# VH-VL binders against ER membrane protein complex subunit 8/9 homolog: the designs that were tried, part 32

Target 1, 192 residues: ER membrane protein complex subunit 8/9 homolog, of Dictyostelium discoideum (Social amoeba) (q55fm0)
Amino acid sequence: MNNNISITTEALSKAHLHSFKHHASSVNGILLGKADKNSILITDIIPLFHTQTLLPMFEVAMIQIEKYCRDNNIDMVGYYHSNQCIANELEPEPIAKKIADRLNNELNNMCFLMISKIEVNRPSGLVSIDKVGSDWLKNRKTLITIDTTSNSEDINEILKRNLQNIKESQIYDFEEYLSNPTRDWLNKSLVL
Key: E = the ipSAE of ESMFold2; O = the ipSAE of OpenDDE; V2 = 0.75 times the mean of E and O plus 0.25 times the DockQ between their complexes.

## First folded at step 12 (VH-VL; framework fv_zilovertamab)

Design m1 (from j7 with heavy chain L50F N61A; at its last fold request DockQ between E and O 0.92; V2 from the best seeds 0.89)
Fold by OpenDDE, fold request of step 16:
Structure m1 (fold): chain C 192 residues (1-192), chain A 122 residues (1-122), chain B 107 residues (1-107)
Amino acid sequence: as target 1 above (192 residues)
Amino acid sequence: QVQLQESGPGLVKPSQTLSLTCTVSGYTFKEYRIHWVRQAPGQGLEWMGFINPSGGSTSYAQKFKDRLTISKDTSKNQVVLTMTNMDPVDTATYYCARAPYIWGEGRYFDYWGHGTLVTVSS
Amino acid sequence: DIVMTQTPLSLPVTPGEPASISCRASQSVSSNLAWYQQKPGQAPRLLIYGASTRATGIPPRFSGSGYGTDFTLTINNIESEDAAYYFCQQYNNWPLTFGEGTKVEIK
């Protein structure tokens, strides 16, 4: 597990947008970027599910995501999850831990992040979930840094603007793709 | 034909840094992961780490995490191993090996370099 | 770490006879097991992956079996060219680990 996790405003905005779109449900997805020895930089996300995570469908999605990553010279670097209520401080659901284990067995170097409420001392609204033995536990001491290299705008202003512009209607996850294959669940054209 | 070739110094002094290069050919570079595995004389094989050639992500065995860095040069189809603070105990044949980079598959090595012997001695 | 234990470590075999090498994992590795052949002065060569799938170009006399913790590499009708070290490798968990190796010698 890397101690230094950074996420771009774009990636962070997408993750929060996915959570907001399905605020009454738990959501999850894949984190993309580059994982190094002591640091992980997240530069994009791929949203997966917002109702029920089915492992067979997860596997199908991962095959496609991996291909996408190879084609775009980016790597899968982690997993994100949000509980049904973003404001709750509960541990991740068992299925989330199972998915994290599955991903870890493939990637070895990855992070698991839970989407939570944005706080003054945690402006990303993300909490690291660390692997401890055979379990995954919250580590609120781990700071996730917002990378503003490409965009210096305040994340709260970005999120506010996205909501005002109803950008949640433009993001799609893999589950939605399964219902309508015309939907761009990779969100290649999404601009936030 | 798929080929992997290790190159670098065969002799390193204690406390110095080892640098090895793995040059690959005969396939699309980013379609496979590149691992490093070493073998001390008369001993078994020891996995060290790997790199994803597409995005450049790396993963290391805990034993080597502090000393080992794996990087790539896509333009040259090369992967580089850098290992600091070499010790005589690090004397071994070092291999780069290719592993499938397919979800749910891989993590076995279908092609290996010929290996390069690195001796750490004063 | 998952420890892979091979038995025997040395196996003398008469040409034409079968050879069997055992590999035991300290915990289940499902079918995520590979076998390699390494001849003196050469790099390892992949023989089997997925516990029982022969790699491309590997003769049918090589076969792998097993699941979970106990695996076997079988070489039927052993030939002089089969003299080598054989290694098992699990790739179910990180870090990847290898067996100690078995030296197959031709009598």
Scores: ipSAE 0.918, ipTM 0.953, lowest interface PAE 0.5, mean pLDDT 95
Fold by ESMFold2, fold request of step 16:
Structure m1 (fold): chain C 192 residues (1-192), chain A 122 residues (1-122), chain B 107 residues (1-107)
Amino acid sequence: as target 1 above (192 residues)
Amino acid sequence: QVQLQESGPGLVKPSQTLSLTCTVSGYTFKEYRIHWVRQAPGQGLEWMGFINPSGGSTSYAQKFKDRLTISKDTSKNQVVLTMTNMDPVDTATYYCARAPYIWGEGRYFDYWGHGTLVTVSS
Amino acid sequence: DIVMTQTPLSLPVTPGEPASISCRASQSVSSNLAWYQQKPGQAPRLLIYGASTRATGIPPRFSGSGYGTDFTLTINNIESEDAAYYFCQQYNNWPLTFGEGTKVEIK
């Protein structure tokens, strides 16, 4: 049936903060972790774009993320996207589906997640978009749990604290790196 | 200089668990996925699954998913196939093969092991 | 799953003459097609990838062509050592799938 998808509080915080930093636009990025036959564990994310995704630049980013993964014994396991338009916040944009197809062709075992608001019935604020035949369809039945083994703090408290301290300003994406290469889009020194 | 070598039992009884080891050398381990492929006598080749060299993520063909596990031991340059509940229809030559783990490159196998015949018989 | 169909299944050949093997995919695989040679008791050997690119160390008498659904492996100037089993493999879609193979024999 449905894969078990879990995400660490640290990775989840970074993804939401990326979206908060660029609240007036769509954002996207790559999910890192480990995928197995019945589970995907997400332990980090790499933010990519917060305006229009340029496919040639996406390919450049992927080459570098692959190198990072080899050096750090971690895998690409998926893709996240957040829509600008609140009216259809869970419907993936055409560019997101195209990127997901590209990743699925390489990875085979991956997840495609939409970022939404955190609610009682969606504690992570994430919704899975599943590959069904040749299309990508939202699946509200897929459970996405928060892995608290390294940090058991409530995600809402983490986000509140970091937004109060303007920590989202310290998260960089690949697009920001392209305009100023001193901006570490891998966020290796980020502390949340 | 690139070498892949399968090792393990040649005979397994029905319902037992098979364990095969692929030992690799002569190349940069992290630049290639290791796949397992089998060939039953008189039949074509059948892809079983792979393991990433980096974080060890796996993917399996649907028909094997419930009984196949692929793992690695990077310190030994080894990839291990474990398959439970063996049946006589699983009698085959089992190969490990490497494919590039490079973004944008194809999933073709430039080096294969020599294969190990596993017979499942009472 | 993409089904790969090879023809012929058996191919008698005469040394010095060309031979060809066809591989048909049940749907487009673009140029994501590889060819292998396997001699009895030996590991498969990669001949061609990307439909037409010869692998390192493969003699120029081997060539590949095709795009989409129809692919051909051509062996020019057949040598006795070319007697082997040949098969195609698509890598456009998961799962990876193989043709049934073609047995090439010297007549």
Scores: ipSAE 0.826, ipTM 0.906, lowest interface PAE 0.7, mean pLDDT 90
ESMFold2, look of step 12: ipSAE 0.825; ipTM 0.899
ESMFold2 (binder alone), look of step 12: mean pLDDT 91; pTM 0.930
OpenDDE, look of step 12: ipSAE 0.895; ipTM 0.946
ESMFold2, look of step 13: ipSAE 0.817; ipTM 0.901
ESMFold2 (binder alone), look of step 13: mean pLDDT 91; pTM 0.931
OpenDDE, look of step 13: ipSAE 0.903; ipTM 0.948
ESMFold2, look of step 15: ipSAE 0.818; ipTM 0.897
ESMFold2 (binder alone), look of step 15: mean pLDDT 91; pTM 0.922
OpenDDE, look of step 15: ipSAE 0.880; ipTM 0.936
ESMFold2, fold request of step 16: ipSAE 0.811, 0.826; ipTM 0.896, 0.902
ESMFold2 (binder alone), fold request of step 16: mean pLDDT 92, 92, 91; pTM 0.932, 0.935, 0.932
OpenDDE, fold request of step 16: ipSAE 0.917, 0.917; ipTM 0.952, 0.952

Design m2 (from j7 with heavy chain L50Y N61A; at its last look DockQ between E and O 0.87; V2 from the best seeds 0.86)
Fold by OpenDDE, look of step 12:
Structure m2 (fold): chain C 192 residues (1-192), chain A 122 residues (1-122), chain B 107 residues (1-107)
Amino acid sequence: as target 1 above (192 residues)
Amino acid sequence: QVQLQESGPGLVKPSQTLSLTCTVSGYTFKEYRIHWVRQAPGQGLEWMGYINPSGGSTSYAQKFKDRLTISKDTSKNQVVLTMTNMDPVDTATYYCARAPYIWGEGRYFDYWGHGTLVTVSS
Amino acid sequence: DIVMTQTPLSLPVTPGEPASISCRASQSVSSNLAWYQQKPGQAPRLLIYGASTRATGIPPRFSGSGYGTDFTLTINNIESEDAAYYFCQQYNNWPLTFGEGTKVEIK
């Protein structure tokens, strides 16, 4: 695992929108970008589930995501998860750890990020979860930076604007796609 | 037909940097991961790391993480291995190998290059 | 790291006879086990993946079996062209690891 993680404002916004849309539920998804030995750059996300995560459906999603990644010259670089109560900053749910294990088994080099409250000392609202032995534990010392190369606007302002514009209604996850195949779970049309 | 071919110097001096190129053909470059595996003379095989040709993400064995860099040139269908601070103990035949880029698979090697012997000597 | 142990390291075989090579993992690797053939001066060639699935173009006389920690490569009706080193490889856990190799010699 890398100790240097960066995420674009767009990717971060999408993750938070997904969490906000389903604020009463746990949510998860895949992080896309590029990973090397020193750092991980997250440039996009693919939202997956907001109720229960079924491993068989996760597997189906992953097959499609891999194809998408190849087509778009991007890689899966990690997993994000938000517990039902973001405010409690609890440890990852057991299902999150299982998914993380599965993904880590495929990628070896990946990150696991928990969505939490945005704070002054944690502007991304993200917490790194590190694999320690056979478990996954929070590592608050891991530096997660917001990549402002494409957008230098403050993340709080971006999120505020997104909420004002009800942008959460425009994001769809894989679970929603399964219920309604007309839903764009890759969110290609989403403009933030 | 699927082909992988390693190319680079057969002789490297101690402390110098090794650069090897793996050129692939006969298939869609980004559909498969490229791994590097080496074999010291008379010894077994040792996995070094891999690259995803799609986005260029890499993963390395812990032993080589500090010295090894794998990169790609999509326009040339090439993967490059760069390893710094070479030592005589690094004398080996170096292979690039293809692995399926499919979920649940992709960690065995269905095609190998011919390998290139790299000798580290003063 | 998962250690893969092969036995025997050397296996002399008479043409027409079967050969069996064992590969033992230090911990379970499920069915994520591959076998390779390597002839002198050549690169390894994939024989078996998924513990028991023959790769494309591999003769039926090659078969793999096992699950968990114990695996076997069987070569039925050994031919002179089968003289080579054979390696097992686990891909259940990172880092990927190989067995020491078994040298199959034709008597």
Scores: ipSAE 0.892, ipTM 0.945, lowest interface PAE 0.5, mean pLDDT 95
Fold by ESMFold2, look of step 12:
Structure m2 (fold): chain C 192 residues (1-192), chain A 122 residues (1-122), chain B 107 residues (1-107)
Amino acid sequence: as target 1 above (192 residues)
Amino acid sequence: QVQLQESGPGLVKPSQTLSLTCTVSGYTFKEYRIHWVRQAPGQGLEWMGYINPSGGSTSYAQKFKDRLTISKDTSKNQVVLTMTNMDPVDTATYYCARAPYIWGEGRYFDYWGHGTLVTVSS
Amino acid sequence: DIVMTQTPLSLPVTPGEPASISCRASQSVSSNLAWYQQKPGQAPRLLIYGASTRATGIPPRFSGSGYGTDFTLTINNIESEDAAYYFCQQYNNWPLTFGEGTKVEIK
């Protein structure tokens, strides 16, 4: 059986804005929330990289995210990736598969999501990538729903508003933090 | 100083629901995952699942997934195992055990509870 | 699931002598292997993790070795209180799995 995956409007908005801010490159990050036996709820995301993922720096980021999770009563529940090349929109890059393997080995119960475009037949713009044997394969049949409990606004309106106001430039990832430590990659003060 | 203690009924009837509580002390609750492991009489150990102390995310062995729920009450330093539709084959000693909740650390159990025997019999 | 095969099933020992217990994994678990001691009616006690690292408070007479699929627990200078059930556990893959155990008995 497929896991039931839901994502809050706020978390979904952050993930899409991270991808849009760095539209000329691949991006990735960690999904936060709660994973149960048949469901995963994503309530936040932590952006990581937008040019090159260096595995030692990924390990450093994960230690810090785990501390954040303990301090905020939230869990790592997955990984997201957005490809640079539109022709390979849903095919995970080799580095993304390596990171997903590393995270899956720690968690056992997690999701791997590719960021795609928002459409009528895919309102979240997300596609699940499932572990099959030793590989990670897209599964377009997995339903990913938007949890509107905390914010019922249409995701398209949130994204339009933030793009018009250049709000995507206010989201930082770990890579940007490494270049300038004043850039809060946890985005604690970000308002969408 | 670190202590884990299982508590709950020693006898349940077939088809009933088992509820076991693991009460922990002597360490910081959110620094360790709690796992449940059982041991049938005269047999080996069997991993059942874990719960994260932070957000309460869970992972279950496939054979138990349909019947097993692990939950926590952080304010009481407790983790609760609930397993439905008990059967005589589920007769076992049930242990809670802690493993480091540290990225990259192994999934080995440095402290275990004393275990509680649960007999499933009509 | 990774199957952990332990030998021997029973191991009679004489105090003061060494004893060795083998654990074989059905596929590589790297060094992600732990050893436990369990006395009758008691909880398991962690002896070794990471294949060879002694847990806190474990006497030096316990040592572990191995990598990949073949692992050994060695107990040097057996004491009478070492009579117990010993088992291995891999933590390389989910689900976590355990060896079937070795009963160590004093002759």
Scores: ipSAE 0.823, ipTM 0.901, lowest interface PAE 0.6, mean pLDDT 89
ESMFold2 (binder alone), look of step 12: mean pLDDT 91; pTM 0.932

Design m3 (from j7 with heavy chain L50I; at its last look DockQ between E and O 0.90; V2 from the best seeds 0.81)
Fold by ESMFold2, look of step 12:
Structure m3 (fold): chain C 192 residues (1-192), chain A 122 residues (1-122), chain B 107 residues (1-107)
Amino acid sequence: as target 1 above (192 residues)
Amino acid sequence: QVQLQESGPGLVKPSQTLSLTCTVSGYTFKEYRIHWVRQAPGQGLEWMGIINPSGGSTSYNQKFKDRLTISKDTSKNQVVLTMTNMDPVDTATYYCARAPYIWGEGRYFDYWGHGTLVTVSS
Amino acid sequence: DIVMTQTPLSLPVTPGEPASISCRASQSVSSNLAWYQQKPGQAPRLLIYGASTRATGIPPRFSGSGYGTDFTLTINNIESEDAAYYFCQQYNNWPLTFGEGTKVEIK
């Protein structure tokens, strides 16, 4: 896709903390925000799975996220995935490609992002996976910008502080909600 | 009763910008996506783009992407199509149409506006 | 883009008889196909979606069939008011695309 991609500090923090909470496994979730002609702004994320993604349960989650979007004047704009295996951290797993195809068919205007390490040359720790023909291929050249409008704190300091305070334990995903419905996978009251 | 109504100028000069407004009523605005479709005289229908009622996200037919902007004003139940650099080949009847905003439901149009003819001529 | 090809482009019919319109997609669209009726000077009216499901308020004389690339709209017991243009539309792929239309005329 040719869109400029940006993500708020808050949304970026949630995505990395979701991955850290389940660092021994692959995680995924939905990106929320607004997708326009030339840009995608990500302002929130909804964590979904950290074990095997079951497609029927994914469909149930999408129905609920859609209602959340209508109620909160926000749109689904993409999908994120984090691999368990560091050696292949940017290669999308087959399940991630299946989910991306499903979302692309519904949304048309979306982004697919892999979570990786925060580095000098990749300050967000995110890498775009672009649809090329019938396949999904990593694009290391796409810059994903951090939108600091509401929070200009360095993302490394935010993550360090929250990990020291074990705040990742307060982030729930849809999989955890399925096992205990009192867990708010929309994380409405979360403060980072 | 569900109604969609297009409004705007019937005549636009070449190179000028067209603005059309789709005003909707009789249903909950956020339950349907709004699309724009046009039909040149004696020709078939051509899909132009879509806007989500929730956050206002858009997607466009690549043919129009550089010239077309779709926006919304939820408080007025309105969707606006703006198209720059109009050319005589853009002479067409322009329709707004709604499709269900339901995950997994198809992108078919159960209600259309009556259309507005826009002629692009010197 | 998926090209939708309709045949015939013009279809003269006699009231009381059946008529059929074909729509062919350049690649599979599964069952993601809709049919519309458009009378002169009026907005299109949804007849069929999902290839075969009648929209609310559409009389049973209209039926749709097909899957993949080949689809048919059948109008049984043609009435004079059925004189109109009929279009198919696929919604399997972006961009959404329409057939060229079939003009149905009463003899």
Scores: ipSAE 0.847, ipTM 0.912, lowest interface PAE 0.6, mean pLDDT 90
Fold by OpenDDE, look of step 12:
Structure m3 (fold): chain C 192 residues (1-192), chain A 122 residues (1-122), chain B 107 residues (1-107)
Amino acid sequence: as target 1 above (192 residues)
Amino acid sequence: QVQLQESGPGLVKPSQTLSLTCTVSGYTFKEYRIHWVRQAPGQGLEWMGIINPSGGSTSYNQKFKDRLTISKDTSKNQVVLTMTNMDPVDTATYYCARAPYIWGEGRYFDYWGHGTLVTVSS
Amino acid sequence: DIVMTQTPLSLPVTPGEPASISCRASQSVSSNLAWYQQKPGQAPRLLIYGASTRATGIPPRFSGSGYGTDFTLTINNIESEDAAYYFCQQYNNWPLTFGEGTKVEIK
């Protein structure tokens, strides 16, 4: 795992929108971007589930995501998860760890990020989860940098605007796609 | 016909940097991942690292992480290996190998380059 | 790292006879095991993946079996062209690792 993680405002915004849309549920998804030996740059996300994550469906999603990545010259670089109770800042749910293990087995070089509350000392609202032995543990020392190259606006202002514009209603995850195939779970039409 | 071909210097001096190029043909470049594997004379195979041609993401064997860099040139269907501070112990045949880019698969090597011998000597 | 141990390291075989090579993993690798053939001066060639699936173009006389930690490559009715080194490789865990190789010689 890399200790230098950067995430674009767009990717971060999407992740938070997904969490907000399903604020009473656990949510998860895939992080897209580029990873090298020293850093991971997250430039997009693909939201997956907001209820129960079934491993077989997860694998189906991964197959499609890999195809998408090839078609769009991007890579899967990690996993994000939000527990049902974000406010409690608990350890990742067991299912999150299982998914992380599966992804780690596939990608080797990846990050696991948990969505939490945005704070002054944690402007991304993300916490790195590191693999320690056979377990996944929070590492609050890991710095996650918001890449403001394309947008220098404060993330809080972005999120506020998104809420004002009810952007959470426009984001769909893979689970929603499964129930309604007309839903764009890749969120290609989503403008933030 | 799937083909991988390694190219680069056959001789490198100690402390110098090795650069090898893997040129692929006969298939869609970004559909498969590329690995580097080396084999010292009379020895076994050693995995070095991987690159995803789609986005260019890489992962390395920790043994080589500090010295090894793998990159791609999509326009040329090439993957490049760069390894710094070469030592005689790094004398080996270096292979690039293709692996499926499919979830749950892709960590075995279905096609190999012919390999290129790199000798590190003064 | 997962250590792959092959047995034997040298295997003389008479043409027409079967040959068996064992590969043992230091920990379970499930079915994520591949076998390769390497002839002198050549690159390795994939024989088996997923512990038991033959790669395209591989003769039926090559077969793989096993799960977890113990795996076997079997070559039935050995032919002169089968003289080579054979390697197992696990891809269950990073980093990917190989066995030492077994030299199959034709008597």
Scores: ipSAE 0.701, ipTM 0.898, lowest interface PAE 0.9, mean pLDDT 94
ESMFold2 (binder alone), look of step 12: mean pLDDT 91; pTM 0.931

